# Ledger of designs, part 82: VH-VL binders against Large ribosomal subunit protein uL10m (mRpL10)

Target 1, 224 residues: Large ribosomal subunit protein uL10m (mRpL10), of Drosophila melanogaster (Fruit fly) (q9vpl3)
Amino acid sequence: RGKINIQRPKAPHYERARVVAVTQPKYPELPKAKSCFKTRAERTQQQQENPYNEIIAREVRNWLDHSRLVAFFHLSSITADDIFRVRVQLHKQNLHLKSYGSKIIEQAVKNTRYEAIVPLFHSNHCIVFSPDPEKTAALLRIVRRVPQMVLLGGIVEETMLSRNQLVAYAQMPGLHAVQAQLVQTLSQAPGHLIQQLQAHQNSFVQVLDVHAKNQMNEETPKST
Short names: E, the ipSAE of ESMFold2; O, the ipSAE of OpenDDE; V2, 0.75 times the mean of E and O plus 0.25 times the DockQ between their complexes.

## First folded at step 5 (VH-VL)

Design z9 (from i31 with light chain D35N; framework fv_imvotamab_arm2)
Fold by ESMFold2-Fast, scan of step 5:
Order: C-alpha cells, then sequence, then structure tokens
Structure z9 (fold): chain C 224 residues (1-224), chain A 118 residues (1-118), chain B 112 residues (1-112)
C-alpha cells in the first residue's frame, strides 16, 4: 500500500478499543514501605497534572480529527460485563466505544473547534468513534437495547449534529453526495438551534463558575 | 512497511556538539510519539524522553532533562537528539522508537553508536 | 521512580525446553485510566530491541505464539513455551504507567 489516505491507523485503534473494553483492574494493596516508595495518596497529591494524560489527550484529538462519525452519549450506571458486551457488539460494526475522563477531553479539545463539546462531559459520558458514517443506523439500533446510554449528539463529516439530526442521517440512503447534502442542510437549518442550546448550557456553566470563583476569592461583598 | 532509520555512528571528543537523526517512514509520522532510549556498553536500557511531532511537545526523563534536546521536523518525518557539549559518559548506543498509547515502543530504529573519547 | 526488578539475571535453557522470566515493580502499574502499561522487549545480540508483548499479555504482530505474558499489579511473567535458537538474547520488561518510564535490568536467555 502506497495510498495517501493512511490517516487513521486501524491496528492501533483496534487494539486500543479492545483493551479499553476489558474491566479496569483494582490496585492491589501495597505493603507499607517507609523509605523508598511513595504511597498512593502521596502519588495522587503530587500528580495533579499527570504527564501520561497528555499522551492520552493527543490520542483523543487524533480520534476526533480522523473519525467521520463521532457520537456522544450520557452514560448511566452500567456493569463492567454489560458495557463489555456493548463494546463487542459495536466493534463488529467498526464502532469504537471509548470512555475518557473529563479533564482528558478538556485537554484534547482546548484551542480546537471541538472545544464547545466540553460542557457535555461534566456528567458520566462515553463516545463512539467510527471511520464509517454509514454505520450510524447500526449504532442507533444497538444502543436502543442499552437504556443506560442516552444519545446527546454527534459529529458527522466534521459537522456537529443534534440527536434528532443524527436520527435523520441514519435514515438516509447510502449515496455519499445525498448524505453530505443532508448533513449540511440539517446543520444549516437547525444550526442556530444547536448553537443556542450550547449557548444556554455554556451560560449556565459560566454562571456557576463565576459564583464558585467569587466564593473562592474570599472578598467581602458590598454592604447594601 | 513501518521503518525508523537512524544516522550513522559518530566518534567525538569531549566538549563537542552532536545531533543524530531518526527518519520515520511507512506511517503517519505526526500521529505517533518518538522516544529516545540509551544503552551504555554492556548495560540495560534507559528511557531519555519523547516528542509528539505534530506540535513538538516534549517530555524528558529527569536524568536527561537539560542534558539533551529532542526535536522533530515533520516536513521531512525526522526526529533528532542533540547534545551541546558531549562527555565521555555519553558513550552509548542510542535508539529511537515509535510509541502509541498501549503499544509501548512498537517499532525501533537500528541504533546510532556514539563514542566520546579523547 | 518505579523500580523494575527482573529475575533471573541469566537463563541457560536447552533447545525445545520452556523458559520463564519474572518482572516485579516497586509500585502497582495500574494507571489512573485503568490500563496497565507493562510491556516486554527482546534484544537479540547486535540487534535493536523488538516489542514482544504489550499491556501485560497482548502479543505484538508477528510475534510467535510460543511467547506469552501474564500478571497483574506488581508481578508479571514472560513465558517461552519451547525455546528456539533465535530466542537467544536479552529480555526486558518496561513500564510506562508513571513518569519516568523505566526498564527492568534484563534477563539473558542462552542455549546450553
Amino acid sequence: as target 1 above (224 residues)
Amino acid sequence: EVQLVQSGAEVKKPGESLKISCKGSGYSFTNYWIGWVRQMPGKGLEWMGIIYPSDSYTRYSPSFQGQVTISADKSITTAYLQWSSLKASDTAMYYCARHYGDLSFDYWGQGTLVTVSS
Amino acid sequence: DIVMTQTPLSSPVTLGQPASISCRSSQSLVHSDGNTYLSWLQQRPGQPPRLLIYEISNRFSGVPDRFSGSGAGTDFTLKISRVEAEDVGVYYCMQATEYPWTFGGGTKVEIK
């Protein structure tokens, strides 16, 4: 292969998705050592900024930049076995379920056009990536059986779409030109609505952030 | 297909500067970290640092911070390891290797032998 | 720094017999994202290192199935079910869970 379109490496992404699907192991209890080892609590305190998180954040950015389908979900409490079964089902359709911490997502999207999605990830969440936007219908069919996953919206061909717009996209024929026109039309027509919804979310978050910052400043309020 | 090709062996005197290279091919150069690993004669492997070529973000091992400079030129898919002033203790084989998330260092260059002696 | 301790320092084996290499870390290798960034590398005489196993037990592409990895937390093992002549070399474990990334001291596999 000498093709120019080697933008999304399949093998690393496939192996990554498979690893993430495995249940996260719990830390074993460490023997208490006085001189040469840092305790978990000491490591956590010193690792406010984890250097390995910068690596993961760049991998997330790569997923966002090179996936033609990205779907965002709110994730309610779900067992490790149940989420693993969902990952396997999605993987058969070339759909890659990923879960990242909110801080990693914020680092991945800062100073990018995707920064507006950050408010969506303040609660429990997961993301599905795919190189194939025609798999949107398969995605929605699979997640219908998973009530813990609630579709919030997504990105198709670099265009932000609401939940309803993704549902409409899933019903389109497999003609690329027609699908591209639909994406642009749906984005253009309800685009103001999506931007308005995001603005409302951002305004609410900003009000909360300003209130929190004002409380932390420990300034005395004006007596009036 | 994936290949990392390093520059040839170097023989230097203490105090001299040196810049060695690692050229990547057969993959998207900007999508992978490049790391540098030192192996002193008859000894094991030591991680020196990594660079993300897309934005030239670097991270160094504390033992090598300030001792070397890692850089990359994505237009020619090449990473570099540089010393401003070599010491005899820098005599070693230097490897570059590609890193991607959970794969650790998956592909390695052939190595560049650096000999520093008077 | 996380210290990686390998045993034995050398392992002379007869062709066709199994070999086992142990790697122990001074701290748990479970990263905050839940992954364990423990890998195994092979270095044949005069050659650069080659990735054998990543994330404890996943065999890298092209690696023969006679190589297997296992373990959790702080105790990890690399096994070669039937040692072949080309398996002569030094084997290293590596952790990338915590900065700085560190390697084990190496285990030399030799044919007797």
Scores: ipSAE 0.007, ipTM 0.483, lowest interface PAE 9.8, mean pLDDT 77

## First folded at step 6 (VH-VL)

Design g1 (from w59 with heavy chain L105F, light chain E98H; framework fv_imvotamab_arm2; at its last look DockQ between E and O 0.46; V2 from the best seeds 0.00; counts 0 for: pae E 2.03 > 2)
Fold by ESMFold2, look of step 6:
Structure g1 (fold): chain C 224 residues (1-224), chain A 118 residues (1-118), chain B 112 residues (1-112)
Amino acid sequence: as target 1 above (224 residues)
Amino acid sequence: EVQLVQSGAEVKKPGESLKISCKGSGYSFTNYWIGWVRQMPGKGLEWMGIIDPSDSYTRYSPSFQGQVTISADKSITTAYLQWSSLKASDTAMYYCARLGYDSSFDYWGQGTLVTVSS
Amino acid sequence: DIVMTQTPLSSPVTLGQPASISCRSSQSLVHDDGDTYLSWLQQRPGQPPRLLIYDISNRFSGVPDRFSGSGAGTDFTLKISRVEAEDVGVYYCMQATHYPWTFGGGTKVEIK
């Protein structure tokens, strides 16, 4: 308890990280899973190679713009073997795990509607992107077996969701489930089918509207 | 149509450097990983490593770590395998393959024969 | 490293007859997510490998239904119900459950 100096060492650790980054030529590549070291090394490189950071920031913007599901995690220390296993599991579900420095995230979202996510990246982190919001349940099931990844929140269909909202969203029936229920009701009278379809659509819209409204009230204002 | 087109056969001497290429087309290059597989003459397949072109995340098989470098240039949808100093034992056929969402290598390049001899 | 042992090493088969290829792993290939990352590849003479089966038993697109996969845990089988001339080649199993990823030694299918 209160091991602040041990957990977040002062100048000597920062000095060592700066020296390591300065002595590393432009050729060495740092593992993404080592965010604490990479964060300090990336900071030093950012001071010396600012144009490269904008290239990476554009990449992050591209992923944010084209992903209908984005989830943010705190990432504790994790072995190279464990992070590889997780990345493969996620890839199988069309889920793409990435890790970027906080400065790069800040550059990527500056003057965008997502600027509020910057505080999530002050510590070790990773982001999962996917074009498929229906994969939220699969994502949560996979990371439940990975204690090193702790869910902080996410974005679904351009709507910011808290951790609890994202978990609740994952339990909702997906588009496929609604389509399957529609098929199962096609053998019913026409009027009954229309009424049942409208009830499902209205219920889903209302739940999403409540989530969007709650997200706005629980987050930094973005549309107030 | 998904295609992986590799660079042509190479004849080299020990100690020389080499960089062979694998150009992907017909799909979103940054959405899939590219693996490299070695097949020594008359032998089976060996996994060398893999790269996620979107962020250059790489993972090498232990027997190849430090022996080769895997990289990608997403602006031209190309992955690379390179040696800084070739050995005669590097003589083999080298394939690139795309890792699909099934965690399987679903599409393969035609192979690049590398011959290293004095 | 996970050792993938294939038997037989060579399988000469009469055209139209079935062929069966075994692949055994040195430990379970069931991943923590409950899936088994086992695939089968075919390498025809002078050609690159080609994906046949993924996740033990799922045929890849364009693969004829005479190819089927089965198994669980450590013991897996690829079957060709009626061997055709175009099926000549070497067949490999591959596991992607455990790092490093490994292949079986191969089974050569030939027409006798």
Scores: ipSAE 0.602, ipTM 0.845, lowest interface PAE 2.0, mean pLDDT 79
Fold by OpenDDE, look of step 6:
Structure g1 (fold): chain C 224 residues (1-224), chain A 118 residues (1-118), chain B 112 residues (1-112)
Amino acid sequence: as target 1 above (224 residues)
Amino acid sequence: EVQLVQSGAEVKKPGESLKISCKGSGYSFTNYWIGWVRQMPGKGLEWMGIIDPSDSYTRYSPSFQGQVTISADKSITTAYLQWSSLKASDTAMYYCARLGYDSSFDYWGQGTLVTVSS
Amino acid sequence: DIVMTQTPLSSPVTLGQPASISCRSSQSLVHDDGDTYLSWLQQRPGQPPRLLIYDISNRFSGVPDRFSGSGAGTDFTLKISRVEAEDVGVYYCMQATHYPWTFGGGTKVEIK
């Protein structure tokens, strides 16, 4: 009786092998956990359908609608401490730094005038919101010291501005200052006109006076 | 008028969980950060952490990191400080305070006394 | 961590006399932006802290003019020109320039 080699079992007879092969329970391939093979598209779609994302998207819309200054930044690798520092500085200026996923931004701005900003959010980004457009200069000052934050552009008074345009805007005198200057200039205009008119009149009177004096001198007969 | 109203005094045993609250009113709650400050009996003030209620961004003092959880519900303009497991050493007065735009705590809650005793 | 050292620990003062409290930081509190995030708080007995001074020298709303703050870098001073009975309490300096934010140990102002 040949020692059954348990370590190398003899291949069963061909017929037995066939029967075993056919009778092997075809365990339904455990549905490959849909979670591991969800295409990027399916994951994206599921993320879009997340009620939580809708809530956040609404929040983003709310920020956009109530902000007169919105600035978009690329955010490179930054430490938690640095972020905290920057946020505190921004807070001091009533500037609010927020970070959202690209999908949330897409959902938030879909079918809005801001849809054009979507391409800006392909990488790590942050957004700064402010109700005060006059804080643009302050924002740029703060961000200049944060090399990890790269200005991409912004929205000021519902107008989309490039990086360069935003910088230029920050360098302009405040609207009130410009208005005050304009008012001052306009207020001076009538005064100048009056001065010019008076100058001409005065000059004319002077010429007439000289002429009259000359005539009087000619009429005085030299009483020889 | 800006007001921060905190929840009432708490008496707890070691190992119990606790969540105290700070409700802000009279201002835009989401525009200002809320800090928490501990004052042990007869001792000075200790900064615990701070939260931006608008997005729940939170920073803790290293001494309090992992010891407490700061949270906020902006819908009801309330900030929270919570412990999962209280210790006797947690016995203290806890204050919430608003961070003003001058990076100072400009308005303070009345404080919540937490007593942890066996 | 930034250590905030207040002196004196206790300041007994006669009514109507001036008081001075010092706060020294272990490092400069000047931020990169040039601002200094130093504030002074008053805590009266049995009350929560109250903001007195922010940004070294600015009085908070409702704070009497007898309170003044000064200093720069690492050395800061709170002065009370004429101490009143209502000024009794513990005073704290606070820095918010460096993480983590820290308070001084406090100075107790008492009436002699």
Scores: ipSAE 0.875, ipTM 0.956, lowest interface PAE 0.6, mean pLDDT 88
ESMFold2 (binder alone), look of step 6: mean pLDDT 95; pTM 0.962

Design g10 (from w59 with light chain H31Y E98H; framework fv_imvotamab_arm2; at its last look DockQ between E and O 0.48; V2 from the best seeds 0.00; counts 0 for: pae E 2.03 > 2)
Fold by OpenDDE, look of step 6:
Structure g10 (fold): chain C 224 residues (1-224), chain A 118 residues (1-118), chain B 112 residues (1-112)
Amino acid sequence: as target 1 above (224 residues)
Amino acid sequence: EVQLVQSGAEVKKPGESLKISCKGSGYSFTNYWIGWVRQMPGKGLEWMGIIDPSDSYTRYSPSFQGQVTISADKSITTAYLQWSSLKASDTAMYYCARLGYDSSLDYWGQGTLVTVSS
Amino acid sequence: DIVMTQTPLSSPVTLGQPASISCRSSQSLVYDDGDTYLSWLQQRPGQPPRLLIYDISNRFSGVPDRFSGSGAGTDFTLKISRVEAEDVGVYYCMQATHYPWTFGGGTKVEIK
């Protein structure tokens, strides 16, 4: 009786093999956990349909609508401590740093005038919001010390600005200062005109006086 | 007027959970951070952590990390401090305070006394 | 963690006399932006803490002018020019330059 090699069982007879193959319980393929094979598109769609995302999108819209200064930053590898530090510094200036998912941003700005910002959010990003556009200079000052934050652009007074334009804006004197300067310049204009007009009149009178004096001197007969 | 009003005194047993509240009023709640400070009986002030109510960003003191949870509900302008399992050593006065723009705690709640005894 | 050391622990003062409280930090409290986030708090008996001074020397709103703060780097001082009965309590310095933020141990001001 040949030792049944348990380690290498002889292939069953062809007929037996067929029966075994047919009688093998077809375990229903465990539904491939839908979660692992969801296409990127399906995941994206599910994310879009998440009521939570809608709520956050509304929040983003609210921030956009109530902010006069919005700045977009690329965020490179940054530590939690560094983020905290930056946020505290921004807080001191009533600047609010927020980070949202790209899909949330897309939803938030869809069919709005801000739709053009969507390409800025393909990488890790953060947004700084402020109700005060005069804080642009303060924002840039703070961010300059944070190499992990790279300015991409922003929105000031509902106008989209490039990085360079934001920098330029921050260097400009405040609106009130410019207005004051304008008023000062305008207020000086009439004064200058009056001075010029008076100068001409005075010059004319002086010339006439000299002429009159010369005529009087010529008429005085040398009483020999 | 800026006010922080905290929930009333709590008497609990060890192992019980607790959530105390701090309601802000008289200012834009989402524009200011809320910190929590512990004061054990007869002792000094201890910084616990801080939250930005606008997005619930939270930073804990290392000593309190994992020991408590700080949260906020901006819809009702309220910040929370909670324990999953209280210890006798948690017996203290707890204060919430607003972080001003000068990185100072400019306004304080009246405090919540938490007593944990067997 | 930054250790804030206050001296003295107790300051008995006669009414109308000046008081001085020192706070020393284990490290400089000057931040990268040049600011120093040191504040002074007053806690009267049975009351919550109250902000007195922020940024070393700025009086908070409603704080009497008899309170003044000074210092730089690691050494800070709170002065009360003329102590009044209402000034009785514990005073704390606080730093918010380095995380975690820390308080001094407190100085108890009492009337002799």
Scores: ipSAE 0.832, ipTM 0.927, lowest interface PAE 0.6, mean pLDDT 88
Fold by ESMFold2, look of step 6:
Structure g10 (fold): chain C 224 residues (1-224), chain A 118 residues (1-118), chain B 112 residues (1-112)
Amino acid sequence: as target 1 above (224 residues)
Amino acid sequence: EVQLVQSGAEVKKPGESLKISCKGSGYSFTNYWIGWVRQMPGKGLEWMGIIDPSDSYTRYSPSFQGQVTISADKSITTAYLQWSSLKASDTAMYYCARLGYDSSLDYWGQGTLVTVSS
Amino acid sequence: DIVMTQTPLSSPVTLGQPASISCRSSQSLVYDDGDTYLSWLQQRPGQPPRLLIYDISNRFSGVPDRFSGSGAGTDFTLKISRVEAEDVGVYYCMQATHYPWTFGGGTKVEIK
């Protein structure tokens, strides 16, 4: 055993240089005054992708517009078998699990009150759509068995709800009772309260609070 | 009236590519999944896979993973089954079917006979 | 893969008499939501399959009441109370509880 003199490596051979070039692509830089070549290629690529992205974004918006229930989840690592089982269970309840790229979601909610949801899609995610908000309880029951899906919040009847608000909504009586209570609350509300009903959560919290108080009164019998 | 209309019979040679279609009508195409089922001559039914046309989510039976491609074009309410290189053993009747909310294949296409012979 | 075993393989039946078709799965078909995703299909000669029964016992729209389904767990039965000429064909059970989805081998019902 002994130390041997080591020459500095020579420049890569042709074959090694080709492999390195494939693994580390670097394009020539354009002159600072004008960059027409990169600009044209980038614009052409974006132009081709913009019509495709817009079609998909319109489809996502269509799902949002036709779904009275939308739920957002963080999705951690899950096997293909487990996600298939969950998708089938949800589909049976008219609940539609989907995944879209964050760029598509951003484009879909552009110029809507739902733009605040875009940061939820920076990591792995999925969305559940349904035309029936009464299926919220079924959704939560199914997902409770799926720790890889973590509820972040949702949209019910065009109103954005936090996780806890959506859980509370699932436990309320049917839509008729909620709808009747909302009409009563609005007819008695001052003008400033009506103006704030266009805000996302304050108006919905008031409706839930009135409903909870009415539920307590209905549970107490007047006669013994 | 829910209908699934498949493309016509095909006669092909081994090694050729093929794409057959299944056009849905009379319902909201993106609300229901489309499954593909093979029936070899004189044999029973085999589930090949399924697609959700709304986001192109697909799931293949292990027997067909890597052997076929399932796709959909929701703008024309059409699902597809595709081979890049046909084998004589691919000779069969192929059905598309809709997955209903009862988790059953509730409406079926008329079938596409694919014949692969050298 | 879940094996679905149908018996008999062939059932010649006199017109107007009952027919009974059995389907046995290699594992329980009860999904963790409590439902059993078991269906029955009919394939008349030269025609595509047609859904008859879903969720063990529920008749699909337009299916005559002479068709009934029963069973639980791993053992399921399709009954035709009075076989008519139009009932000739092959009947399949199908499970959608376990991936991959699988069919039974089929039972041919024919008129004597």
Scores: ipSAE 0.599, ipTM 0.841, lowest interface PAE 2.0, mean pLDDT 79
ESMFold2 (binder alone), look of step 6: mean pLDDT 93; pTM 0.953

Design g2 (from w59 with light chain A96Y; framework fv_imvotamab_arm2; at its last look DockQ between E and O 0.33; V2 from the best seeds 0.65)
Fold by OpenDDE, look of step 6:
Structure g2 (fold): chain C 224 residues (1-224), chain A 118 residues (1-118), chain B 112 residues (1-112)
Amino acid sequence: as target 1 above (224 residues)
Amino acid sequence: EVQLVQSGAEVKKPGESLKISCKGSGYSFTNYWIGWVRQMPGKGLEWMGIIDPSDSYTRYSPSFQGQVTISADKSITTAYLQWSSLKASDTAMYYCARLGYDSSLDYWGQGTLVTVSS
Amino acid sequence: DIVMTQTPLSSPVTLGQPASISCRSSQSLVHDDGDTYLSWLQQRPGQPPRLLIYDISNRFSGVPDRFSGSGAGTDFTLKISRVEAEDVGVYYCMQYTEYPWTFGGGTKVEIK
């Protein structure tokens, strides 16, 4: 009686194999957890319909609408500690760093004047918001020390600016300073004109006086 | 006027859960971070952690990581500190404080006394 | 963690006399941005802490001129030029240069 090799059971006779195959309990396919097989598209669609996303989208819109400075950054590999440090630094300047998913951004800016920013959010990104456009220089100074944050562009006073334009903007004197300088220059202009006009008149009178004196001296006959 | 008003004193038993609150008023709540500070009886101040109410970004002190949960509800301008299971050693005064733009804790709540006694 | 050491633990002072409190950090509090993030807090008996000084030497709004802060690097000082009765309490230094933020052990100012 051949030793039943329990490790390599002989294949059953073909008839037995057939019976075993037919009698194998068809375990109902465990409902494929719908969650594991949802196509990326289905997951995306479900995320879009999440009431929570709508709330966040509204928040993003609110930030955009109330911010006079908005800057968009690409985030490379950054540590939690570094993020915290940057956020604290930004907070000191009333700058608010936020990170949102691309879908949320899309939803937030859909049919708005900000729709053009959507292409900027294809990777890991963050947004910095500020109510003060004068903080642009401060923002750039802080971010320069954070190589993981790459400036992509921004919005200043409702105007979309490229990276280079933002840098240029930050280098400009404040609007108020420029305005003050302009006013000062304009206020000096009339004074200078008056001075120039008076100088010419005075010079003319002096020349006439000299001429009159010379004529009087010529008419005085040398009484020999 | 900027004010932080904390919830009243709590007396609890070990193992109980607790959530205390800090309500901010007189300023834009979402523009400033809220920190939590512990002061054990007769002891000094201990930093616990901080939250940005605008997006609930939170950073804990290592000593308090996993021990407490800091949260905020911006809709009611309130920050929270909570324990899932209190210990006798959690007996302390707890203060919330606003982080100003100068990175200083410029305004403080009146404190919440938590007593945990068997 | 940065350890903040305050001295003295207790400072008995006569009314009208000056007081000085020292705070030493275990490492430099100069941040990479060049700023030093040190604050002084006052806690009167039975009250919450109150901000006195921020960024080493800046008085917070409403803080009397008799309070002044100084220092650099690892050594910081809070001075009260003329101690008043209302100045009784515990004073704390706080660093927020490096996380986690840490407090000194406190200095108790008392009237003799």
Scores: ipSAE 0.814, ipTM 0.917, lowest interface PAE 0.7, mean pLDDT 88
Fold by ESMFold2, look of step 6:
Structure g2 (fold): chain C 224 residues (1-224), chain A 118 residues (1-118), chain B 112 residues (1-112)
Amino acid sequence: as target 1 above (224 residues)
Amino acid sequence: EVQLVQSGAEVKKPGESLKISCKGSGYSFTNYWIGWVRQMPGKGLEWMGIIDPSDSYTRYSPSFQGQVTISADKSITTAYLQWSSLKASDTAMYYCARLGYDSSLDYWGQGTLVTVSS
Amino acid sequence: DIVMTQTPLSSPVTLGQPASISCRSSQSLVHDDGDTYLSWLQQRPGQPPRLLIYDISNRFSGVPDRFSGSGAGTDFTLKISRVEAEDVGVYYCMQYTEYPWTFGGGTKVEIK
C-alpha cells in the first residue's frame, strides 16, 4: 500500500471505474462494482488501493447485518446450468446465493464478531443469505440434491452455528421454539461454537487438500 | 407501491448502439432479480435473460447470448439492456420484469419501443 | 428448450360465459424440489403483461377470483369463470423450471 504509483500502464476500464466509484456517495446503491471488477480481469500482481474493495466489503456487511440466516458452503466445480438452477430454486425461497473473494470477506468482517469465519473462505466457497431463518429447512432440502455445495455452518439470529447445530435448528418448528434455542445457545460458552467451526474447517481443509491434489494433476490455477 | 419505469421509445438506424433502462422503486432492489422480455410486433413474448442486481450475476437466453448486455446500477436502482450494434430485426417492444421470491415475473415495466430502420 | 404450446390461438367468448385456455409443455415442469414453476400472464390491448397465476394455481395479489389455474406435469389450464369486458387480451403461459425460460405462443380472448 506504500507504493501507490505503479509504472505499468493502468487499464482504461480500471481508471474510469475507479473515478466513477469515487463519485458514488452511498452503498449499496453503487454501480455494478462487482461486475466491473469481474469484467476486468482481477490483477493478482501488486494491487493499488481500490475503492471497489471497500464498496463490495460494505455490501457484504450489509447482507450480513440484514440477514437473519447466513449459511456457508464449500463449492466444488459446478456447471453454469446447475448453478443457475440452484440459484432459481433458492431465490424462490428468498434465499440469496453469492460468492465473494477471500480478501473481500476478510475486509467485511474485520473488527466484527464474525472474524472467526475468515478461514472458511480461503478456498472455493459460496454463501447463502436470507432475512427469514424459517427458510433453513428449505435451504437444506434444496442443497441436499447439490453435492457440489457442502455445508460448513452458518449464522442464525446473529448466533454462529455449526453444521450439526444448523441442521438441528432446521428441524425445529415455531418461532418461539427457535428463540428459546437461541437464548440457550447464547447462555452456553462461545467455545463450543468455535470448536464446531474449527472441526468443519479441518474437514474443509481435508476436502480442499483432495481438490488441490486433483487440480495440481490437471495444472489448474488455485480458485479465488 | 412496487413500480418499474422504463426509458422512452427509441428510433435508431442499423449499426447504432443503444442502452435502455428500467428503474425499480417501492421495494428492496437488490432482493429481486430483473428479467428482460422481447415482444416483436404482433408476436408473443421471448425471455432475453435475467440479472441479480445484488452481485450482477446474469444469465442470457441462448438466442440473445452475445447479442445484448444486461447490467444493473444498484445505486440508482436501475437495470439496463444494451446493444452494441442494432439490427433491423431488433425492432420490438422490450419489457423489464421483476422476479418475485414467492411468485413469478410479478411486476412489469410499461415497455420501451425500439424501432430500427434504414 | 421446453416448448410451451397454447390452444386455442383465439377464443371468442360471449360476455359472462366461461373461457378455458390450455398450455402444454414438451416435458414435465416439476422441478427437483417438487414444485412446478408455471405462470399465467395477461396482456390487455396496448398494455404490458401482468401476472395472474403463479405456481399453477396461486392467484397473484389483486387478481379477481374468476381466474383460476390448474394442471400438473405437462398439461395446464387457465379458466375464467365469467368473462368480463376487461378480460379481452392475450394470455400467455410461462415456465421457469428449466433454462432457457419459455412462454407459450399466446391465446387471444375476444368478446363475440
Scores: ipSAE 0.702, ipTM 0.884, lowest interface PAE 1.5, mean pLDDT 79
ESMFold2 (binder alone), look of step 6: mean pLDDT 93; pTM 0.950

